# Designs tried in a protein design chat: VH-VL binders against p38851r773to978. Part 8

Target 1, 206 residues: p38851r773to978
Amino acid sequence: EAWCYFQDNFKVGSKTLFHVLFGDKSQVFPSSLFLCKKGSNLNNNSYWERIRRAKEDASCQFELCRKLQFQLNRTSNFIKDLLWLKDDNDNFKLVLQQRVTKIKQGYYFEVEEGPIIVKFPLCHPLLLRVRFIIAECITSQGESLKKCDLAILYDFNYVESIDKLNTKVEKLWLFERIHLNWALRYCKLEHSEINRKTREYLKKFN

## First folded at step 21 (VH-VL)

Design c6
Fold by OpenDDE, last read:
Structure c6 (fold): chain C 206 residues (1-206), chain A 119 residues (1-119), chain B 107 residues (1-107)
Amino acid sequence: as target 1 above (206 residues)
Amino acid sequence: QVQLVESGGGLVQPGGSLRLSCAASGFTFSSYYMNWVRQAPGKGLEWVSIISRSGGYTYYADSVKGRFTISRDNSKNTLYLQMNSLRAEDTAVYYCARSDWFEWGMDVWGQGTLVTVSS
Amino acid sequence: DIELTQPPSVSVAPGQTARISCSGDNIGSYYVYWYQQKPGQAPVLVIYDDSDRPSGIPERFSGSNSGNTATLTISGTQAEDEADYYCQVWDSSSDHVFGGGTKLTVL
């Protein structure tokens, strides 16, 4: 498993940042996704809905879940067929799931995205997952300050090679390593686009 | 005008059943979570149940779990509360209240409907 | 599982400042909501997210929340402010949790 993370600071509170990134009216997703064909009329997000967790923990009794539907761009040939939906016009669209897995009183959020499975000829497919963390500024004692007007966005990207049984592949061939590196670059580009759009929208609110 | 109107309250015997309704108007009903909150005579507010926008998620207070069922019909802009095995302690004014999916305060309330459980 | 405790009653003279407390373990980590309920009426949201006012709520209403106590403050209290006030939070295990309510009397 390979992973990389990015960190960005925003001069807004966590709630505001969450609304900008994930709100019902937000336009950051799916257009910021690297695989998304921007401007497509097939792009549509469902509303967030509460979903019961299989295992309840004290942190959150439910998850919020939504579906990102979007038309694939020219890189569609690398996406596993199982993730594709074909419409009546022979357009290929992907449905990507986002889940808010942790919610702490509107000042801390964890959002899971994925997985996306990328298929390469004669190689094991790559499974891509993203975890977003939105947090408020913290005191010297490690306590979050509400309404601090400074939110931190963490973007954790996970890339894993999997076999036909969806089991992690431990030893990768040369080409698989190259693909892994490409996937990491993909994550960086996507993050950059998310960041750009987020800042663009924030300017509109000010 | 944003409005919630409860109905269906009345007098019922212990062990009986009652179904409450809450009609919503003036806003997109399907965009909001809906809650039931009750208030016994001379007592405070007690949250009873919540239902998600689509109705796929419901949650109940322990005091009513297994006896009450919250549901909604978005096509009719109506929230329901099926109350079974009613007890004297269920006597209260029942309010329906709107809450946002992200903002978990209740910003719109109905005027309530009185449920009296008595022999 | 958080429990919210409010004083049963608070009295204030007209024009004076009323303060209603809502106590709970680590309530400062929660966002607190306040509701006003006049006799025979439904509750009205007067404060959300500790200190924010919905549109239409007078500026004399304010809120704060830190440590184990949230406070609703009504400056320049008027006769019309006489009502029951309830604090409320959202908890991951209990969902919506209300305080016991405080009866504010304007003398």
Scores: ipSAE 0.760, ipTM 0.898, lowest interface PAE 0.6, mean pLDDT 90
Fold by OpenDDE, fold request of step 22:
Structure c6 (fold): chain C 206 residues (1-206), chain A 119 residues (1-119), chain B 107 residues (1-107)
Amino acid sequence: as target 1 above (206 residues)
Amino acid sequence: QVQLVESGGGLVQPGGSLRLSCAASGFTFSSYYMNWVRQAPGKGLEWVSIISRSGGYTYYADSVKGRFTISRDNSKNTLYLQMNSLRAEDTAVYYCARSDWFEWGMDVWGQGTLVTVSS
Amino acid sequence: DIELTQPPSVSVAPGQTARISCSGDNIGSYYVYWYQQKPGQAPVLVIYDDSDRPSGIPERFSGSNSGNTATLTISGTQAEDEADYYCQVWDSSSDHVFGGGTKLTVL
């Protein structure tokens, strides 16, 4: 397993940042995804829908779930090496799930993305997952900071090699390690794009 | 232009059933969560039930759980509340109210429909 | 489960500032919503997300939320502001929770 994380600060409240990133009118996804062909008419997001959790907790009694549909970006060198795409259809589309797994109203959100399974020739598949965390400082004793206009975004990217039984592969051979490193690099690119679009939107929002 | 209109209220005996409707107009009905909120005569507001945009998720107040069923028909822009095993304490004006999927304030309300449960 | 407590009544002279409190354990961690209800009418959202006003709501309406108390403030209170006011929060376990309501009388 390999992972990397990124952190960015935004001069907006956490709820605002959430809407910018994940709102119904947000343009950040799926276009920011490295697997997504930007500008495709096949790209669309479903609405967020509440889904009951198997186990209820005090933090969140449900999950919000949506599906990201997008056309595969075949121009990426990373994609060209993928074996699972046996269909040469230029209009091949993928579906990716996002889930809001934790909500502390006003100051904390967790969003899970994935998994995406990437298959390379003669290698174990890679499982890609992303966790987004949006946090804002709130003081329960004293003045509320809900609108302090200071939110932090964390992107946690996880890359795992899995076998046919969906079990983690601990020992990777050379090409598997190379592919894992490529995946991590693309995670960085994806993060950069998310950050860029978010800031662009906020700039317009002023 | 944005409007909610409740109907179906009336007099019913204890143990009886009643079905309320709420007709939506002036907005994309399927884009919003819908709620039922009731108000007993001379009392405060009490949330009753919520339904998600697609109708796949529903939740109820403990006071009505197992007796009331919320549903919606997005093709008809209509919200429903099936009320079974009605009790005297269910007597109230029932409002339907719109809320956003992530913003929980109810920004649009109907005029309400009166339900009276009495022997 | 969070419980919201409001004073049953508040009175204010015209032109004065009315303050209606809504108390709850750690309510400052929630977004608070306020509704105005005039006799024989449906409730109207007047404050959302602690302090934001919907379109059409006068600027004299404002909200704050800190610690264990949220407050609806009406500056320069007018006769037309006489109504019942309800605070409301969303909780993950109980969904929408209303306060008991406050009758605002303009003397």
Scores: ipSAE 0.715, ipTM 0.885, lowest interface PAE 0.6, mean pLDDT 90
Fold by OpenDDE, last read:
Structure c6 (fold): chain C 206 residues (1-206), chain A 119 residues (1-119), chain B 107 residues (1-107)
Amino acid sequence: as target 1 above (206 residues)
Amino acid sequence: QVQLVESGGGLVQPGGSLRLSCAASGFTFSSYYMNWVRQAPGKGLEWVSIISRSGGYTYYADSVKGRFTISRDNSKNTLYLQMNSLRAEDTAVYYCARSDWFEWGMDVWGQGTLVTVSS
Amino acid sequence: DIELTQPPSVSVAPGQTARISCSGDNIGSYYVYWYQQKPGQAPVLVIYDDSDRPSGIPERFSGSNSGNTATLTISGTQAEDEADYYCQVWDSSSDHVFGGGTKLTVL
């Protein structure tokens, strides 16, 4: 198992940042994904829908879920077949799930993305997952808390080698390690693109 | 013009049933969450139930859970509230109200329909 | 579950500033919404996200939220502003939660 994380600060509130990244009108996804063919007319996102959590807690009764639909770029041959959908025109697209797993009254959000399963010849497949965390800086004014319009975005990327039973593989041979490193670079590229588009959006609309 | 119009209210005996309807027009109905909010005579607003855009998610206030059922037909732009086992305390004007998927305010309201539960 | 408390009534002279409070534990962490309801009419959203005004709402309406109290402020109160006002928040456990309402009387 390997993981990496990135963080960036934005001079906007957490709710604003959330809408920029994940809102219905947002253009950040799926175009920011490394596997996505940019500009494809097959790229689309479903609307967010409330879904009941499997394990309900008192603090969060539901999750928001949407599906990212996009055409794969040249890396299509490495994607697990279970994630492919065929449209009415015989075009193949990948469906990636995003879930808002935590909402803390507009100042804290967690979004889970994935998994994406990448296959390599003679190697165990890699499972890629991303967790986005948006947190807003809160300052205390006396006994009152005030939002500061400063949001932090965290991207936690998890890469796991899995066997046929979806169990984590502990020991990787040389080529599997190489692929793992490629996956980490993949994560970095996605993060960079997300940041770029987010900042461009904020410049345009602020 | 964006509007919601409730119907189906009336007089019913305790233990009886009633089905309310809310007709939406002037906007994309399927893009919004829908709510029922009631107001007893001379009292404040009480949230009753919410339904997601697709109808796959519903939630109820404890006061009506197990007795009321919220549903929607997006092809007809209509919201419903099936009320069973009605009680005197259910007497109220029932409003349907629109809310965004991530904005938790209700920005469009109907005129309301009166439900009176009395023997 | 969060509970919202409002004063039952507030009185103000025409042209004066009316302030309606909505109290709740750590309400400052919530986004607060305010509704105006005139007699015989449906509620109207007048403030969303603590301090933002929907289109068509006069600028004299403003909102603030910090600590344990949210406040609806009506500057230069007019006779037409006489109504019941309700605060509301969303809570993950109870969904929509309303305050008890405040009757604003313009003397």
Scores: ipSAE 0.720, ipTM 0.886, lowest interface PAE 0.6, mean pLDDT 90
Fold by ESMFold2, fold request of step 22:
Structure c6 (fold): chain C 206 residues (1-206), chain A 119 residues (1-119), chain B 107 residues (1-107)
Amino acid sequence: as target 1 above (206 residues)
Amino acid sequence: QVQLVESGGGLVQPGGSLRLSCAASGFTFSSYYMNWVRQAPGKGLEWVSIISRSGGYTYYADSVKGRFTISRDNSKNTLYLQMNSLRAEDTAVYYCARSDWFEWGMDVWGQGTLVTVSS
Amino acid sequence: DIELTQPPSVSVAPGQTARISCSGDNIGSYYVYWYQQKPGQAPVLVIYDDSDRPSGIPERFSGSNSGNTATLTISGTQAEDEADYYCQVWDSSSDHVFGGGTKLTVL
């Protein structure tokens, strides 16, 4: 299991940053995703929809959910022998779900993304999940500083099979450790692109 | 140019039914969540119900749950409220109002339609 | 579930500053919306996201929100500001929650 954590501060409120990253008009996703072929006309996002959490009676009674559809960037040297179904142009499409899982009193947002399954030759399937956390910077008296933090957590772990996603491979072979270096590069490059596009978009928004 | 117009209010007996309509114009109706909010005579505002952009998800205040059904027809730019098993306490002016999926304030309201439930 | 409490009425002299409070447990952690409703009319949004004004709302309207109290402030109050004012938050368990309303009288 490998993970990467990034934290960036922005001079905007948490609601503004959430809109920049995840708003219906936002251009940050899917184009910032490492696996996304930029400029493809097959890239699109569904609208966010409210759904109720049928199994949960806590303070949050619903989840906001959308799907990102994008063409896989197969020309990258970081992609080795991924197994996907072909489309009409021999290009692979990926559908990736994003879910707003927590909203705490209007100043905290949590968005989960994934999973994605990456299969390298002679390795167990590698499971990728991403979590975004936006938190307003507030004083000890509860006043907004009109600043917020974005945290991005990438979680990579090998699972026993594509049918057993809640498993964890305890002992990794040399080749599996080599592909964890790919995972580190993945998260650094994706984070960099997300940060860059977010700051570009913030200039337009403000 | 942005406008919401309610219709279908009137006098109804307790236990009766009534269907309200809200016609939208001047904006992309399918891009907005839609709400019903009511106001009893001389009283404050009470939120009633919300419907998502596609109509696939709805939510209701406890006071109307099981009796009222919100729906929309995006091809006709129209919001509906089906009110069944009406009670005297449902007497109010009913407003439709739009909200953004992200911003939960209501920036455009109709002028309302009066529903009176009386024996 | 958060409950919002407003005073039933507030009176101010013309040209003076009116302050309308909206109290709720930790309301400073919510975005607060304010609506003006004149007699016989639909509500009009006058403040959103605690302190921002929609296009067309006079600069004399302002808002703040911290701790357990949000406040709508009307500076240089004019006769046409006489109306009922409602605060509102969105709550994940209760959806849209309104305060009870405050009648502003300019006298």
Scores: ipSAE 0.007, ipTM 0.580, lowest interface PAE 8.4, mean pLDDT 81

Design c6
Fold by ESMFold2, look of step 21:
Structure c6 (fold): chain C 206 residues (1-206), chain A 119 residues (1-119), chain B 107 residues (1-107)
Amino acid sequence: as target 1 above (206 residues)
Amino acid sequence: QVQLVESGGGLVQPGGSLRLSCAASGFTFSSYYMNWVRQAPGKGLEWVSIISRSGGYTYYADSVKGRFTISRDNSKNTLYLQMNSLRAEDTAVYYCARSDWFEWGMDVWGQGTLVTVSS
Amino acid sequence: DIELTQPPSVSVAPGQTARISCSGDNIGSYYVYWYQQKPGQAPVLVIYDDSDRPSGIPERFSGSNSGNTATLTISGTQAEDEADYYCQVWDSSSDHVFGGGTKLTVL
């Protein structure tokens, strides 16, 4: 299981959901991230900034990038029980990039997150990428149904080394198979927290 | 009261330089993208340049690339346009306008400053 | 690189409906913004996100956008609506793109 996929439906337009998840006032990130120490004063987000990429898809209206900074959760009993994480810096600050890669404003948004590199003892580095897709529910005539879908794809790939991120490991070692169970728990718990905070935020302001 | 006020326009010779300023008040300047838009006498609107909130992203219309430089000073709530190698076709009223980081419409405009490029 | 085309002028009798078009390849895939500019004044945003009105803009202003054409509609047109109107989109390669403008005349 090198990937996980979740889909949730919301009774709001896609533009509203995008702001709830990713807007300047959003409280969903970074505290919903599995690796984030909840409540740390080291947790902060940079502003979204426009970036310019070579035109890849005519339907992309703009590209935005931001950084999530957060303290690694080193005290979680779940993480302690399921993986060996050796780190000499108790205030380890992680920086995670989010990038809007496709957008048709008000209808479709695609946000790419990561990569994060995680290493377990006796394993190749594990590369994590997350993709968020928000799509308006519309009729064949383009009429909005005032509903949208959120899809979250977690993609886990073992790579040969940290310097060869585009080289996938073809045959997994025994310990790497065992640690794929960690990947399943990672995506389930993170998705649950994202969904919970999103719905709480929507209730407070709808 | 949200306000943008341009200044620095005037008469300049071809090949000359001019620096425009746009003073912002009544809103959090550093939270907005800023634009320059120009209008030649009797003509339509032409977008000139945009700058992101931090100044990390800038972009220019092809007609001004390499000659104009947009910048901002968030501590002074001021937007700038440095115009070099000016030509007669740069003669226009120059407006500053703000836009949101997510939505790209321009909801607040200044009253403009006239730049005339002639001998 | 999308290019926006507007008619140079539109005439309408007072009280009637004015329609100002803005044509571009697949403009329905963009959000369209409309600006009103009265003589000697700065532009004013009258429609954003295809069809939404900023506060202070009369309900007689409306917008639509589908296929290759966006349309600004002014119902019950009044003499004070006489102005130049510009459509605008944002494009990832060209940034802000304006139409050439339409002079609305109320006769």
Scores: ipSAE 0.091, ipTM 0.649, lowest interface PAE 5.6, mean pLDDT 82
Fold by ESMFold2, fold request of step 22:
Structure c6 (fold): chain C 206 residues (1-206), chain A 119 residues (1-119), chain B 107 residues (1-107)
Amino acid sequence: as target 1 above (206 residues)
Amino acid sequence: QVQLVESGGGLVQPGGSLRLSCAASGFTFSSYYMNWVRQAPGKGLEWVSIISRSGGYTYYADSVKGRFTISRDNSKNTLYLQMNSLRAEDTAVYYCARSDWFEWGMDVWGQGTLVTVSS
Amino acid sequence: DIELTQPPSVSVAPGQTARISCSGDNIGSYYVYWYQQKPGQAPVLVIYDDSDRPSGIPERFSGSNSGNTATLTISGTQAEDEADYYCQVWDSSSDHVFGGGTKLTVL
């Protein structure tokens, strides 16, 4: 229901940007994630693995999945006071999935992240999904400008329960509205860190 | 030099089995997806199977699914294809080829090994 | 599932430009790869990602892909370019899909 969108332009081709963000040697994730404790990257098992999707996506050439593991940043005053997370697997460890879901002619890449389910007191569970879209800038004649756009879409939606992720809560309660504003600030801070880290690592490619 | 070398081809009766091997050298084998591609005499290329870097993902052409098994041993830099219940239409030169996890082209190929299925 | 169609043969005089087509329904939404295969040899990748050349492939090889047709173009064709050429895409249901191949003859 709530939605936050960022767009940045980069002076590199889309394949280069994809490698910086999602390549085997990339260091942008998980360290850029808002929930990630500094220095807590646990991704010995973070290799991209191929998955097969339904026939409706038959034109997509990238069906890869990876899991990012890291420690939750529980010492941040921003997180400690406003956010309660419960996981029965490890209250200290978070596992976040990224999936390459779409590729189109012209060096287009789409990566989905999540979902993350966040529970606040007196609120329904809040579902967070992120989409990354990398698109090559081309001339009308199809020539690459060696520039690309990164779009990041944060999508927040209250759901009826953790077992019913395809549901929506139509009317927001007061505290749900307050925490939704917090979630929108969350995405601004995370976007800033992703952008900063991405530009830092781009210097390794010229 | 980057190299792939197949072995294990030969003459086999219909319903028989063969195991092909592909020895890799000159590159980090565990960093690449590996493929089997076959070519019947006088015909075009037909993709057979793929295996991920860790071996955790495998996928097969419909024509071989359930009869062929792809595997790898990263400690030995070796790719395998176990072929069971062989049929006359499986007669072909079998190539191993590497591909990037990101790009789906096959940039290094072996020389091929001939499998002939005939009674 | 996408099916790729290539002409069975193409003939060109030395020094002229050869064009080898690869037709498929909406092939422009796929990355296209091209392979060269000389008799008795394994295929060699000559174009990847529609238009890019691997290291060691001569500049006379180029590629394009839009709509329903991808094209391999060899400018200034030489006798050593005589070979079979295959186009290939990746498909989520069929994995690697090859065209039927085109025999290029330099007369």
Scores: ipSAE 0.019, ipTM 0.581, lowest interface PAE 8.0, mean pLDDT 80
Fold by OpenDDE, look of step 21:
Structure c6 (fold): chain C 206 residues (1-206), chain A 119 residues (1-119), chain B 107 residues (1-107)
Amino acid sequence: as target 1 above (206 residues)
Amino acid sequence: QVQLVESGGGLVQPGGSLRLSCAASGFTFSSYYMNWVRQAPGKGLEWVSIISRSGGYTYYADSVKGRFTISRDNSKNTLYLQMNSLRAEDTAVYYCARSDWFEWGMDVWGQGTLVTVSS
Amino acid sequence: DIELTQPPSVSVAPGQTARISCSGDNIGSYYVYWYQQKPGQAPVLVIYDDSDRPSGIPERFSGSNSGNTATLTISGTQAEDEADYYCQVWDSSSDHVFGGGTKLTVL
């Protein structure tokens, strides 16, 4: 279940928008994470690689996967076993996984980001995932307007409280609810920053 | 200049093996997916295999699956195609070609190397 | 899996417009790539993403793609344009798929 979602239009084709956001040389995400230090771009090897197809999508024979690395500004808020890499200096970095889970060539992209697990004192961990959908304009009949120079970005944010067994916690106490709201606010901030940087990038190259 | 140069082609008997090489120069080899495409004499182009930048992903056409193995050595800027259990229908000029992970065309091709499978 | 069909041959007089079709089920949903291959040479990418030209490709080459047909158009066809032309798409289930090729003859 998406806890919140955002939608924005960009005056470029979906493929262009995809490149801007998710291209190998894109600088949108390296500096857009709110929980990371500014200039935390450690993506020396963050190129997309094909991986085996997920069982969930029979229409796609493979996925594209990359890992983004960031320095955290709030290191203690994360579960290191799942999200941290130890560097040569005994420092920990956030590993943000992105996966292109669906591609309809030229006009539709689905990208999953996460998980990010945030731990607060006296609370169950929060699992954050983001699903990005980039699509061209679609007619009322459901037909894609390929290369219409208008792409829509959907940003679906999923936030779940999980227990030690990675099971969703249904009943949250007061502080957990507060932290959940903070997480949702974080999602909004991230989205805003992504959009800002994306537009900045587009101005530079268009 | 960006260049791909195939080598290793030749005459081989049915059931035999052959290893093709493709030497890349003039660009960052490790930044590109690499493909093998073949063309039988007087016929069209047939995609054979693709390998990811790191080599972690490989895929093959059904016609060569289980017999051919694509690999790469990024330290040597070289792409390989190990061909086993060769058949007469494998006779073709074999091209290596680069592609971006997102640009699904092949913008740079080698000159090709001829593989002839004949008894 | 998508299959691409091309006419085996197309003839055109010098200076005239050549059109080479590439047909496939819902090919309009794909980006189409076109390759030129002259005798004894390797293929050369002449059109990518339906209608975009790589650097060095003459402006007389253009492409379109909609519905079930992609088309390579060569306006003001020259003798040097005589070659085999192949369309190609990428499909998530089969990777690269080529058409059968079209021999363009400049009369």
Scores: ipSAE 0.279, ipTM 0.774, lowest interface PAE 2.0, mean pLDDT 86
Fold by ESMFold2, last read:
Structure c6 (fold): chain C 206 residues (1-206), chain A 119 residues (1-119), chain B 107 residues (1-107)
Amino acid sequence: as target 1 above (206 residues)
Amino acid sequence: QVQLVESGGGLVQPGGSLRLSCAASGFTFSSYYMNWVRQAPGKGLEWVSIISRSGGYTYYADSVKGRFTISRDNSKNTLYLQMNSLRAEDTAVYYCARSDWFEWGMDVWGQGTLVTVSS
Amino acid sequence: DIELTQPPSVSVAPGQTARISCSGDNIGSYYVYWYQQKPGQAPVLVIYDDSDRPSGIPERFSGSNSGNTATLTISGTQAEDEADYYCQVWDSSSDHVFGGGTKLTVL
């Protein structure tokens, strides 16, 4: 299993950053995704829907869910030879779920994304899950500093099959170790794009 | 002109049922969460229930859970509250109010409809 | 599940500053909303997100929130400001929570 962790600081409150990244009018997703063909007319996202949590949690009593639709970018050196499990049989369209899984009084948000399943030739399926964490910077007395942190965790692991996503392949086939290096570069480039788009968007809204 | 108009209030006996309606106009109804809030005569505001944009999520105050059902028809721009097994303590003015999925404040309210539960 | 406490009444002379408190355990970690309700009328949102005014609300209305107390402040209070005022938070376990209300009397 391989993972990448990024943390960035922003001079806005967590509610503001959440709207910039995930708001209904935000343009950060899907266009910031590494796999997304920028500017495609297939790129769209649904509204967020509030859904009942299966078990009550003292820190969060509901989940929000939306779907990102985008055209796969097959022209990058990083994905030229990549095989995908696609949702659209003739447009290389992907649909990716985002879920807000934790909200604490508007000062803390967790968003889970995926999974995305990447299938390289002659390799087990590679599972990608992403988690976003937005946390308000507060004083010891609970007062907002109007600053927040964004953390992004990318989690990659090979699984035995698309039907066994809770598995982990320990003995890798030919080139599977090489493709984990690709996965680490993937997360660096996507993080850079998310950060760039977010800061540009923040300047637009002052 | 953004507007919410409640209807369906009236006098009902304990144990009876009543259905309230809230007609929305002047905004995209399907983009908003909708709430019912009630106010007993001479008392404060009490939140009753919320429904998501699609109607797929509902949540209720403990005082009405199991007796009241919130629903919506986005094709008619109408919110509903089905009230069953009514009790004297349910006597109140019932307001509908819209909220954003994230805003958590209610920025537009109707004028209310009175429900009186009395023998 | 937070409980919000407001004084039952506040009196102020015209032109003076009224302050209406809303107390709750660590309420400073919540966004607070304030509503004005005149007799026989529906509530009107006057402050959202602790301190912001919706369009159409006079500048004399302001809000603050820190520690265990949120405060609605009305500067230069006018006779038309006589109303009941409610604070409200959203809580992840209880959903919408209202304070008990404060009757503002302008003498």
Scores: ipSAE 0.014, ipTM 0.588, lowest interface PAE 8.2, mean pLDDT 81

